# VHH binders against Tensin homolog (tns-1), part 1

Every score and structure here is a prediction.

Target 1, 170 residues: Tensin homolog (tns-1), of Caenorhabditis elegans (h2l045r38to207)
Amino acid sequence: MKDRKEGVQVEYITSRLIVLSCTSETSERKFVESLLKASQQIQNAHNKHIRVWNVSQRRHDISSSLDAIPFGWPSETAPSLEKLCTICKNLDQWMLEHPLNIAVIFCKGGLERCAIVVNAFMRFNAISATDDSVDDRFSMQRFSERFLGPDGPPSYKRYLGYFSSLLSGR
Below, numbering starts at 1 at the first letter of every chain, in headers, positions and changes, except where a header shows other numbers; antibody chains aren't numbered by Kabat.
F, E and O stand for the ipSAE by ESMFold2-Fast, ESMFold2 and OpenDDE, each averaged over both directions (binder to target, target to binder). V2 = 0.75 x the mean of E and O + 0.25 x the DockQ between their complexes.
Where letters were taken out, [cut] stands.
The coordinates of atoms that the task and the answers printed are left out; those that the model quotes come from them. Centres of patches stay.

## First folded at step 4 (VHH)

Design r1 (from q10 with Y100S; framework vhh_7qbe_3)
Fold by ESMFold2-Fast, scan of step 4:
Structure r1 (fold): chain B 170 residues (1-170), chain A 122 residues (1-122)
Amino acid sequence: as target 1 above (170 residues)
Amino acid sequence: QLQLVESGGGLVQAGGSLRLSCTASGFTFSMGWFRQGPGKEREFVASISWSGGRTYYADSVKGRFTISRDNAKNTLYLQMNSLKSEDTAVYYCAATSPYSEFGRDSYQYDYWGKGTRVTVSS
């Protein structure tokens, strides 16, 4: 595995859903520098149509720079079903408010946290009142499977199954 | 280290306007304005996130003051309209680290300017 990518990375999962992440190994100086570059890149492309959900363990990591909404949880546990439901509702509401609105999911420390949120949102979209495209759902599934596939954490897969059951009851 | 320099203070008549500026020597995240009047403790005036997407205002200045920033110039502004004698104070520019909570309390800000004096004549 080559470390071609350094610092904060920007990945478009769909045209309106972005994952912004960096590894836990990233130095603080490199993190700060690359976060500013990433923030500028996203803001230049989308202006005030961006909203950020910070799912990192530490709430204050980027709240001052990206107007991030804190939705983090401890690394040793899965997020609560209530928290995951709330973030999915917030993502859905934001994207329904304007066709240009972009949702950004940020995690400092790894992509697995972003993956569980993207997977949950994909499942939520299958049941929600808005018609998401088949391509968007497939893109979200493909992204999440990189981290939650057959070799991914078993606890996260079980948890997402419970989340789907909860959503289907509504 | 990061240095903040305020400018634009001066003497102004009640009902008048002033625009304060704060230039940073480098990158800043969230920024804010605080003030300290004669014989008073430092109080919050306004703050703005790096993107400009979020702002906070003290109730005493809401509707009269507007905070804005120009990231290309590393400059923060405070447009002060309908000035009152109660607005007389030294105005301080402040900036957070990327890890500080964005808010209304002075302890959330890690970098501070030396201040610029605003005197509002009745």
Scores: ipSAE 0.000, ipTM 0.157, lowest interface PAE 15.2, mean pLDDT 76

Design r10 (from q10 with G53D Y100S; framework vhh_7qbe_3)
Fold by ESMFold2-Fast, scan of step 4:
Structure r10 (fold): chain B 170 residues (1-170), chain A 122 residues (1-122)
Amino acid sequence: as target 1 above (170 residues)
Amino acid sequence: QLQLVESGGGLVQAGGSLRLSCTASGFTFSMGWFRQGPGKEREFVASISWSGDRTYYADSVKGRFTISRDNAKNTLYLQMNSLKSEDTAVYYCAATSPYSEFGRDSYQYDYWGKGTRVTVSS
């Protein structure tokens, strides 16, 4: 249970896409304390240009400095295709609103939840003509592959396949 | 910026069928149909999730109306069967914003068409 990276971790996937994550084993007290610290860090770096999407199974009490949009789903299932489509469009619209806008994907209880959203968004951008950089695409793919491999939830891989078919009109 | 345009309204005899269409100028999320009859407030008819996996119907139309969508054509449909005089109304197409929860209430829909009139003669 003891790990050096206890509490909320901040990872920049791209210059404008951040993953904020915490393991399910983290105590509620440690979670709250480290979330406040991480929230202060990213708020200081990006000021008013931050928006957070909470993809955790349950809503968590989050810092008042970082209001989160709830986009979670039950732990035993993959996110619905509608939910994947909705979050991808939300992320796209937020980033198009201002060049300095930063999207933050938050999860407590496994990086696989953040990974499926990041991977879906990568696939969405390839189809939507959003003009994202090639480097951003590869960064998102590299991140998601760490958690969506053979040992990842099988339903996540299947639903990403369905999502891709949907985006390509198949 | 998003525009919704309804079509397919008209005059039909009781017991007949009519198909309404709604074409969106771009990508939409969850969508629905609402109607407003003479001297009545706007009421919910049917709604559909973007994937088509979930649909909701008003009790008054359940079993008679079918909502469907073709995302490749950005088009929403309402197949109306066994029409009754009580179905006479202006039918409105509506779409949710990315930030709105899908459901049966008009406040959940941010985008609205101008409506298409359906008249059912007895």
Scores: ipSAE 0.000, ipTM 0.128, lowest interface PAE 15.7, mean pLDDT 78

Design r11 (from q10 with S30N Y100S; framework vhh_7qbe_3)
Fold by ESMFold2-Fast, scan of step 4:
Structure r11 (fold): chain B 170 residues (1-170), chain A 122 residues (1-122)
Amino acid sequence: as target 1 above (170 residues)
Amino acid sequence: QLQLVESGGGLVQAGGSLRLSCTASGFTFNMGWFRQGPGKEREFVASISWSGGRTYYADSVKGRFTISRDNAKNTLYLQMNSLKSEDTAVYYCAATSPYSEFGRDSYQYDYWGKGTRVTVSS
């Protein structure tokens, strides 16, 4: 248990960006119990100012507990550039609607999917001229590197490169 | 209201080890340990983020103490090794609100236990 977290984990990447994650090793019973607890925590903390994007496969319990927007793709495959652009724009627009609005990225299994979105959003913010703290950028980078390092999916590194080129107008 | 209950304190010889536990009655975000020795002000010991991915340690305990948590059990731990007489204190468990940044300052922590006493004898 020292190196393994069971159930849905809540992690504040920045003050306004949360990742909810659960490993595929977690039992169904443990998942449902921890999902309800995590849902209660974040909803009680943020009320109507929370919006969740599910980047894993759609499930009824996830949709009902989190009111999650389905935005998933298969584990261990890269999302399309269009999908990365769309989710980054959606996250940005949500945050612009109200200063208390918090974006939540949810992933059940295949945590690299949360990592690529966080990394893409970090790159998107840097180029969009959005005022962002150095600490926020560093936090997003550190989180994404936990899953996108040397042993991470090669296609994810390639697609992030394409995304950066697209954002820079090349 | 969130309740935090510390346990595991006691008397231990210098150079010895002790493990403190803190059980929460409900959900907690960032958590930490603070201590107050005889005639001293309360000071920071260690903190851990909700996911366990980030930790902070006071310079006086780095390399000797390890903070960890088990979110399934709503329990925080402090493994204390190579104890010194200067570690004698009442140890307090603390938790932040979701709105507080992860850190080392007592003002970031909204919930506090009543403490558990650790006495290190020479």
Scores: ipSAE 0.000, ipTM 0.104, lowest interface PAE 17.7, mean pLDDT 79

Design r12 (from q10 with S49T Y100S; framework vhh_7qbe_3)
Fold by ESMFold2-Fast, scan of step 4:
Structure r12 (fold): chain B 170 residues (1-170), chain A 122 residues (1-122)
Amino acid sequence: as target 1 above (170 residues)
Amino acid sequence: QLQLVESGGGLVQAGGSLRLSCTASGFTFSMGWFRQGPGKEREFVASITWSGGRTYYADSVKGRFTISRDNAKNTLYLQMNSLKSEDTAVYYCAATSPYSEFGRDSYQYDYWGKGTRVTVSS
């Protein structure tokens, strides 16, 4: 019907940052059908200007459907600070290459992995000018807080603190 | 069960062109073309990911053959130009499973068509 929480969801966090996510409870058939639909949707909208980072477990169907760059880590652990720094630099570099370039973060499983990357990227951007990025900052903050609240993984909050310390300036 | 059906084979003069098609009865991930000539083992020709973002070609066909796909039609294509007598073979369409690594080896492909014959005459 109306309530289609099953399958891959396409969410525009900003005009240039998309999250593609699918819950662990989704059947394999529904996952594959919705993955292809999501891939067609973003490809039709953005063509060659999309680049996808898979922050969940590597799978051939994901890699083939999205041309996704494997950048995952185990769901039970926080990402390393080096991994978090590397993905933020990669996202920034991709967006700087062309004004139409769209960054896509993919996660099959808990949205906490996408949320920590979005939050880290928001913090990364805060080190440079934020004048025309006020709305983007707000959108990224709002998205990340949905999954990194009091019931989110404690290690993710701790690692975001470490990341902020690494980025700290006066 | 997934079925792959090839078409477009036939007799063509050396230097000519042919376009092969392969229609799938359902969803496919990465797809490729393989061929088997008289007295030879089956060999890789070309492959393409579902997104079309990556393609692989055998060295013998680079610059002459182009692989493409139309996902809306569940159809894979092989445009063959500058055909040589050595291109004479039965051409097979193949598709990978989600768990099969994308590549050039036949063991990476789980689904196969029955083939379409291409004969290049001098």
Scores: ipSAE 0.005, ipTM 0.333, lowest interface PAE 10.0, mean pLDDT 83

Design r17 (from q10 with P98L Y100S; framework vhh_7qbe_3)
Fold by ESMFold2-Fast, scan of step 4:
Structure r17 (fold): chain B 170 residues (1-170), chain A 122 residues (1-122)
Amino acid sequence: as target 1 above (170 residues)
Amino acid sequence: QLQLVESGGGLVQAGGSLRLSCTASGFTFSMGWFRQGPGKEREFVASISWSGGRTYYADSVKGRFTISRDNAKNTLYLQMNSLKSEDTAVYYCAATSLYSEFGRDSYQYDYWGKGTRVTVSS
């Protein structure tokens, strides 16, 4: 039911990449309650192998409940190329440290922020793709297409293009 | 609108073989086979990732059944060898959305066929 899907949503993009999202319309009380429950759920499932990147505005409750690394950028702007490059390197390094390590991207205020990071990470991984990674890259692409389609922020598509050019030159 | 259509079911003698097919009306991501025997809940049989690089099998069918796919034909296959009376069931084809975790659980699958009946006689 819609009521049961209010608050923080947990979505597995790949077996090792999770998106935690919450709409800006969610009440503060419901956000805090569902954040705590989602945090407990992923910690119980993956223990110390979870690392969370908050790509929305920094908040004490998010940092505390998820031990989240602040990686946000101003609302209504695209993330810088430096920020996209840094987060992709951080996600990759975390996953390389242990085969059970799970990366979590968190956003309060719309899935388009998570989508651009997922899409950037997919593009970052394209250079090292294997047959097994093809499923993961396809999953990431289709997730990002849901939020970065024709109605998505034009600046996000433009910066993803710049990011691809940067990757090709490196 | 994605539709899955199973075929290849029928009556077969114990120890025999059957190949099931499932044709999708469009693009599918991860796919699997489930079955439901008389008086039983629907159970997992096998699943396959989009590339075919990863497969899972139920312990009861491992070594006897082989799952494969042909993405150019939008078709999933299940080769069933050394069939037993316990394999008698309606076999269902299932496909995930791109947001669903790849795996063994029914809730991970968003699209389902109507099923094809397999009867194994002794």
Scores: ipSAE 0.000, ipTM 0.135, lowest interface PAE 14.6, mean pLDDT 81

Design r2 (from q10 with Y100D; framework vhh_7qbe_3)
Fold by ESMFold2-Fast, scan of step 4:
Structure r2 (fold): chain B 170 residues (1-170), chain A 122 residues (1-122)
Amino acid sequence: as target 1 above (170 residues)
Amino acid sequence: QLQLVESGGGLVQAGGSLRLSCTASGFTFSMGWFRQGPGKEREFVASISWSGGRTYYADSVKGRFTISRDNAKNTLYLQMNSLKSEDTAVYYCAATSPYDEFGRDSYQYDYWGKGTRVTVSS
C-alpha cells in the first residue's frame, strides 16, 4: 500500500446538491481511479441531469471525465464576489431548468472551497431561490460549518459577510 | 475491455438522411465520430463530452449533422441530414480515456469501433 488517503468522495449535501472532493495528499493513481469510479457512480444515478462546477485548479482529466465547468480559485483564498455570485446564479438556474437536475461541486484539494460555495448558495437561496426547504438550508449550513469555523480561513467569513450584504442590498 | 459497435449505415440518395448509432459495452467519457472515405485518411466529424454539454463539429458537417448521446443506454448517435456524395465513408465511433481532452484529433481517442459504411449516391 503506497497511500492510505481515500480518493474522490461523493457526498450528498441535499437530494439535489452533491460535493465531489479529493484531498491534495491523494496519489495521482488513486485520484484517477477514484475519479473514474465517482464519475460512473453519479452518471449512473442521474444520467444527463448532472452538471459539475470545478472550484479547484482546472485539469484536462477533470474537465474530460466530469464535463466540469471551470470556476476555480486558489486554495486558502476567497473567490471574487463576481465569481461567487455567478456560480450561485448558475446553480440556481440549472436546478430551475428541470426538477431532476442535480448540481455537483468538485474540488481537488482545498476542500474549504466547496464549503464556501455551499454556504454562499444557502445564503443566495434565502433571497432568490424558489425551491429551498428548511431541511436543505440546515444541511448546507452543517456541511459548510465543517470547514468554516475556528480552523477555517478568516477571509471566507469576511467574503460571506460581504456577499450577504450584497444580496440584501438587491 | 471496452467495445464499441456502430450501426445504421447504408445506401442513401443525396439530400437524404441517416442516423448512426454506437453502443458501448460500458461507461465512456468523451466520444466522437470519425470517417474515412475511399482513398482518404481518417478525418474528424463530431465529438461530444460525457454529459452531452459540449460538442464540436468539423466545418464540412456543421448545420447538417447532430451528435448526441444517451448515457443510460451507453449509446452515441449521429443524425446526418442533407447528405452529399462527399459524405460517403466508413464511419467510426471512438471514445477517449480520462487523461485525454476530447477534440478533433484521432490520437486523443483510445477506443475505436470497426466502422459502419455510408454510401451517398446521386
Scores: ipSAE 0.000, ipTM 0.182, lowest interface PAE 15.1, mean pLDDT 80

Design r3 (from q10 with Y100T Y107S; framework vhh_7qbe_3)
Fold by ESMFold2-Fast, scan of step 4:
Structure r3 (fold): chain B 170 residues (1-170), chain A 122 residues (1-122)
Amino acid sequence: as target 1 above (170 residues)
Amino acid sequence: QLQLVESGGGLVQAGGSLRLSCTASGFTFSMGWFRQGPGKEREFVASISWSGGRTYYADSVKGRFTISRDNAKNTLYLQMNSLKSEDTAVYYCAATSPYTEFGRDSSQYDYWGKGTRVTVSS
């Protein structure tokens, strides 16, 4: 048996979209130590071009240390359509401001939260799709399918369907 | 364990400019500058987030001072322009813990330097 990943994990979904995640079972000490390491790694690579969206259930005290924008929602519910729309618009605007700008989606307590945001952003981007964006959309889809597949939360899939209907009306 | 060392203080004429530096012995999250003038309590000057994307300034220095950081060098800067006699103080560099919301209150900062003196001639 291989050991589970401990502490904060960094995953590049695309060259400009990072998921920074930590399980709810991680101790506070391990969380702080691994967050320091992950933050230093991201900072060394991207410097001033980083912005973090915190989609965790609770706003963590670390939110200001990570420059995190609070976009969490209750753990047993899907995010509202307004919240999905707002975060997608914010991500899009940030990435349009500079070609080096990196978006970081952070969650402590479940990758499904990161996955629904990544999938929503992929759907949002599909409306403005160019040939150059195909690889990025594929990468976002592959990541989200790991957590939102057939066995994923039904409410999340249902709300993504509502979100797509909303987007097609614009 | 974490050490902060300020430098760049000195004597400067009113209307002049001065650049303060603070070097950390390791990685820091949010950082800030505080100052203590003669016979006064320590007051907030400016703060900056770990990425440099967010800054706060005291009303008394807004438009004159600029806070910045170079994380590759573990160094914080304060560019002070249009200096006034009331800017005379010992300037302290400070850093937050990962759990601390950064801002304008000294209690939000866990690590402190020993200070560097700035004297502005009237």
Scores: ipSAE 0.028, ipTM 0.450, lowest interface PAE 7.0, mean pLDDT 81

Design r4 (from q10 with Y100K; framework vhh_7qbe_3)
Fold by ESMFold2-Fast, scan of step 4:
Structure r4 (fold): chain B 170 residues (1-170), chain A 122 residues (1-122)
Amino acid sequence: as target 1 above (170 residues)
Amino acid sequence: QLQLVESGGGLVQAGGSLRLSCTASGFTFSMGWFRQGPGKEREFVASISWSGGRTYYADSVKGRFTISRDNAKNTLYLQMNSLKSEDTAVYYCAATSPYKEFGRDSYQYDYWGKGTRVTVSS
């Protein structure tokens, strides 16, 4: 909506959970330039404690240079429940391995994909014995609500509901 | 116009150690070390992802060499222990372009240093 959204954005959802995202209309040149700047910023702050999950629909992008774990799904669909469960377990395990470990969720194409993962992880943490502070949970909820409203992908809220049911039915 | 400069090469006796450094003129994504011995083709030694979270090693150096990086200093390192005469080579630092995954093949790397010579006697 605004001019400030012209390239890769870095947003700290919690002190240990970062969203790195870019809109689909961003040119290749601007994407590469802003990704270099964002990557340098994150590296200077967190050194060896970074792991990146790529939730973009395309596999053939710069995310391979970020050492990103491919976790994307097709456009126009919600991620599978298995995929939501797997990424939440992976995020939880990474953050348990070291207190300085930072999880980065990367998406080229919009913040909705990052938002559903953040919201799923928030719900997963409600069941997990390794929850961070209460403030972290509410920060994740506030972020996800910005992008999962009425104008978001139509099946995302439905699949988050299914995910919660799956977690409670264990 | 990224430049890579290697240092730390020299003459050492078998069983000795050397630490190689490579300083980049700017930010780099994935990086690696390659070497070329006398009368041999260039071969892969080790590589490291941009975060330092993933590394790959050639079978011939596993357990003896350690690759690491300091991103605040734009510097790549190769700690070489238990050196053998077969490790004698010119060692090259390399970096990938933003669009390429790090790996074992030289074609994945777009930026290269001039090399630093390592000679292991015995």
Scores: ipSAE 0.017, ipTM 0.421, lowest interface PAE 7.2, mean pLDDT 81

Design r6 (from q10 with Y100S F102Y; framework vhh_7qbe_3)
Fold by ESMFold2-Fast, scan of step 4:
Structure r6 (fold): chain B 170 residues (1-170), chain A 122 residues (1-122)
Amino acid sequence: as target 1 above (170 residues)
Amino acid sequence: QLQLVESGGGLVQAGGSLRLSCTASGFTFSMGWFRQGPGKEREFVASISWSGGRTYYADSVKGRFTISRDNAKNTLYLQMNSLKSEDTAVYYCAATSPYSEYGRDSYQYDYWGKGTRVTVSS
């Protein structure tokens, strides 16, 4: 038996921000089967108020199945500052369009990809949104810290620092 | 196994309207409507993504037909307005599997209903 949960996992970071993730070691069949189950759960709860951003490698089947917007970057690099700015603006715009709107960040691979996006959005939201709660910011920080610690990718922490400087400079 | 059941077909005068429904026995990803007229091959009508965020229409129906879905009810709809004699066909509801990409070709759909007949009279 494996200690880690298998297949696609659903985690509510805030009431309106979901991380949908799957490890790179998950078999293709198990991935698709668990994706179906996870999709049923989030669709039942949120219906037409769901929008998905895929921050892992683009796959046409995932784009089709989840209406996923491709926002991935190469596995050996950090996301560009432009990409971090664009996804944060897109998440913010979606959530401002309707109070029931749910943002879903999807990754097949390491959770560090979801973590950097969640952390970037937390930093972006602190400056750009006036109705964000302190509890939401805390939840986003707690999630991202689980994967961006000392053993996380050094380039991700470095680029988050650059992103914060960019946000505070204008 | 996933089953699809169509309803709402019937006889209608040219220029009239009909709303077709398709109820799925469980969760579906992308869904679409196809039709087959007398002596013709099956053709694409419209498709919709799982969240309803993307729709595609055949040129022959664009502006007249509207595809929509209610995922809480596992139901797909096709609102047909300004019906023409050329719209006479058996209309089929179809759903993709997780292994199939969103598309306009019948081979991309793994689940099919038995069809509902629409007759447009002059």
Scores: ipSAE 0.011, ipTM 0.369, lowest interface PAE 9.2, mean pLDDT 81

Design r7 (from q10 with Y100G; framework vhh_7qbe_3)
Fold by ESMFold2-Fast, scan of step 4:
Structure r7 (fold): chain B 170 residues (1-170), chain A 122 residues (1-122)
Amino acid sequence: as target 1 above (170 residues)
Amino acid sequence: QLQLVESGGGLVQAGGSLRLSCTASGFTFSMGWFRQGPGKEREFVASISWSGGRTYYADSVKGRFTISRDNAKNTLYLQMNSLKSEDTAVYYCAATSPYGEFGRDSYQYDYWGKGTRVTVSS
């Protein structure tokens, strides 16, 4: 029998970068139930070393259950370059504070928002020289390409290009 | 919820120094210090961007107070020098949301501590 993945999904992009995602089609009841389960799962696994950034719309239940930092924008629009720069610096800072620290990017609907952040962070790391893991960069690239391919939002690809130019000083 | 806890307040003589600390339960963006003196409205003291690259000071404290932060410890500091009787107040630590711009107005800050009392004797 085929089991469908329902509700909040937990995906390890790298050993220290997790994406938590839920589709917009998920009912509110199933969302709340699966959010609590996912929250308990990741907190039990990583304890005080987990920090969550919510890149979807702010909600009290998400903030409460995940202790999530609200950092969202509308799913069909590109984030500002300042937002991309800020979140990349925040992710980098958290991961530098302790080798066990896990960064979590959460989105409800619009998974392309998680994908652009993962791709931006991959590009940011290449410039910062803080992490030069080939495997981590490849994993982040593969994840982002699932949502930012040719049929993805054109503005996201364009803004990633602007972000790379900003990072390179050109 | 994000919690902010101030410490370091106390009684100090005019001309003296005190260092206030504010420890956050988690990551913070821009942060600031506000104060409320006896019979006065809450007023801005100083603010600092997440990176520490930008700071703002109230004219009344400029040159005497220094705001700083240690992001690895989730801690904000206020070094208070050349204290005056007019500096007597309850000092509040505040933090912005990721969408908030840091500045001089209390409405820009979403998270607040309960305050620490500073009394400057003449």
Scores: ipSAE 0.000, ipTM 0.109, lowest interface PAE 17.9, mean pLDDT 79

Design r8 (from q10 with F27Y Y100S; framework vhh_7qbe_3)
Fold by ESMFold2-Fast, scan of step 4:
Structure r8 (fold): chain B 170 residues (1-170), chain A 122 residues (1-122)
Amino acid sequence: as target 1 above (170 residues)
Amino acid sequence: QLQLVESGGGLVQAGGSLRLSCTASGYTFSMGWFRQGPGKEREFVASISWSGGRTYYADSVKGRFTISRDNAKNTLYLQMNSLKSEDTAVYYCAATSPYSEFGRDSYQYDYWGKGTRVTVSS
């Protein structure tokens, strides 16, 4: 087992939800090289059915290369409830447009931002949950818990609780 | 390091059609076509984003040319219909680096093919 992974990592959270991430420790050369490999892998599998949401702290020029929708927020803070609602609605709408549509959540600088979005989307999906979505909800929960577990920021747990409460009227 | 190879150029009669192809030696992000006619500066023709979700066309080719890509084959296409004598030029395939802005300006593109010649007879 290697202690650190360099470059862009691709993880299928569900069959239709992908997290594409890169740690801040990754060198720029490794980042570009691994991004090209990851992009080719995803394109080979999904072609035109890909849409990318960039939740990185800073807007990167590279976002245009990925056709990414900018949905970042300031470092060291939680995203606004409005932003969280908007991204969940956008993800849901994209996935409803075609059964082959794949949503990609991209973050350079760590997995915590992706975990917050995945957890929010899981909670959002709870409103419209069916028996067929049980495995997807479990996968999203397991992913988010790896990065938002007991050692995660206490404010995130309260914040996600507020988000769930907000969604209960929708 | 990245190589782009154009093909499909040739002599075609006015009002005819021609399809250009550009094959990349590896994966590319945004791509475009530029052209340079006899005694003219290089000008933008069309561009396409990584996913194919965004395209841009020069006003002179809108409605006549269609840009498309097949990322699985690392290939860019330009379908040229209703060709005019003023379309006579060397057509260049171009690709952006990951850090280049997507757009219509040649400076945004870091990789260039050697070009393929298109001659439209009157």
Scores: ipSAE 0.005, ipTM 0.276, lowest interface PAE 10.7, mean pLDDT 77

Design r9 (from q10 with F27L Y100D; framework vhh_7qbe_3)
Fold by ESMFold2-Fast, scan of step 4:
Structure r9 (fold): chain B 170 residues (1-170), chain A 122 residues (1-122)
Amino acid sequence: as target 1 above (170 residues)
Amino acid sequence: QLQLVESGGGLVQAGGSLRLSCTASGLTFSMGWFRQGPGKEREFVASISWSGGRTYYADSVKGRFTISRDNAKNTLYLQMNSLKSEDTAVYYCAATSPYDEFGRDSYQYDYWGKGTRVTVSS
């Protein structure tokens, strides 16, 4: 059911990590309407413990209104290793500030962008002391594999390999 | 369809305090307070982002006024301390459209309340 899947989708990757996503094909009006509805759901569930990172290629006016932190990168390229390090450190610091803090990764235009960030954060947490659960690690891995498998962007998988080498001191 | 309703205005002595509230009928993002005094143009007072993580204040109210919000209650607040006669005005609650960044300019705000009157006496 194509119409059933239209608009912004809210997916809890872990209890503290949310992905908000919308396809490129979604009209701007439908995007705005469904994002407002998704934002209301998240507000009602988590109050003031939310921080949003926008990993879309473009900044959107609505992301500014949501306090979204711009962390996008150009189309057809992987994010730099510096950008992967920075976003992982920011996510980690936010989650360490308070046990109720929720991180939201937002992208309009493809789940692959959310997937590389989630996968990088999973790898980062394997080294940093974030008190991550086994369930959280498997959830992040499962989500990432949906978009970073054989049909995913080759550069994303390559850069995740570089990121792992960097984290391991290689 | 979005309605903003201000409350809490009234008469207060100079040096006193007053808290204004603004309740929204639905979800709002960035919000702000504007005021219009007798014989003056409408001016910016304070604004706040959706999360409450970013705030802006007019220089005339910095250190005296505090803007805050409770998203669970769909309510915006303005705590006014050390009130001066120059603070006498009708205070308006405003909300941005999803297409606009919040800030100091009235053109960024598409939704407005009807206002609540604040009179500061000496």
Scores: ipSAE 0.000, ipTM 0.196, lowest interface PAE 12.8, mean pLDDT 79

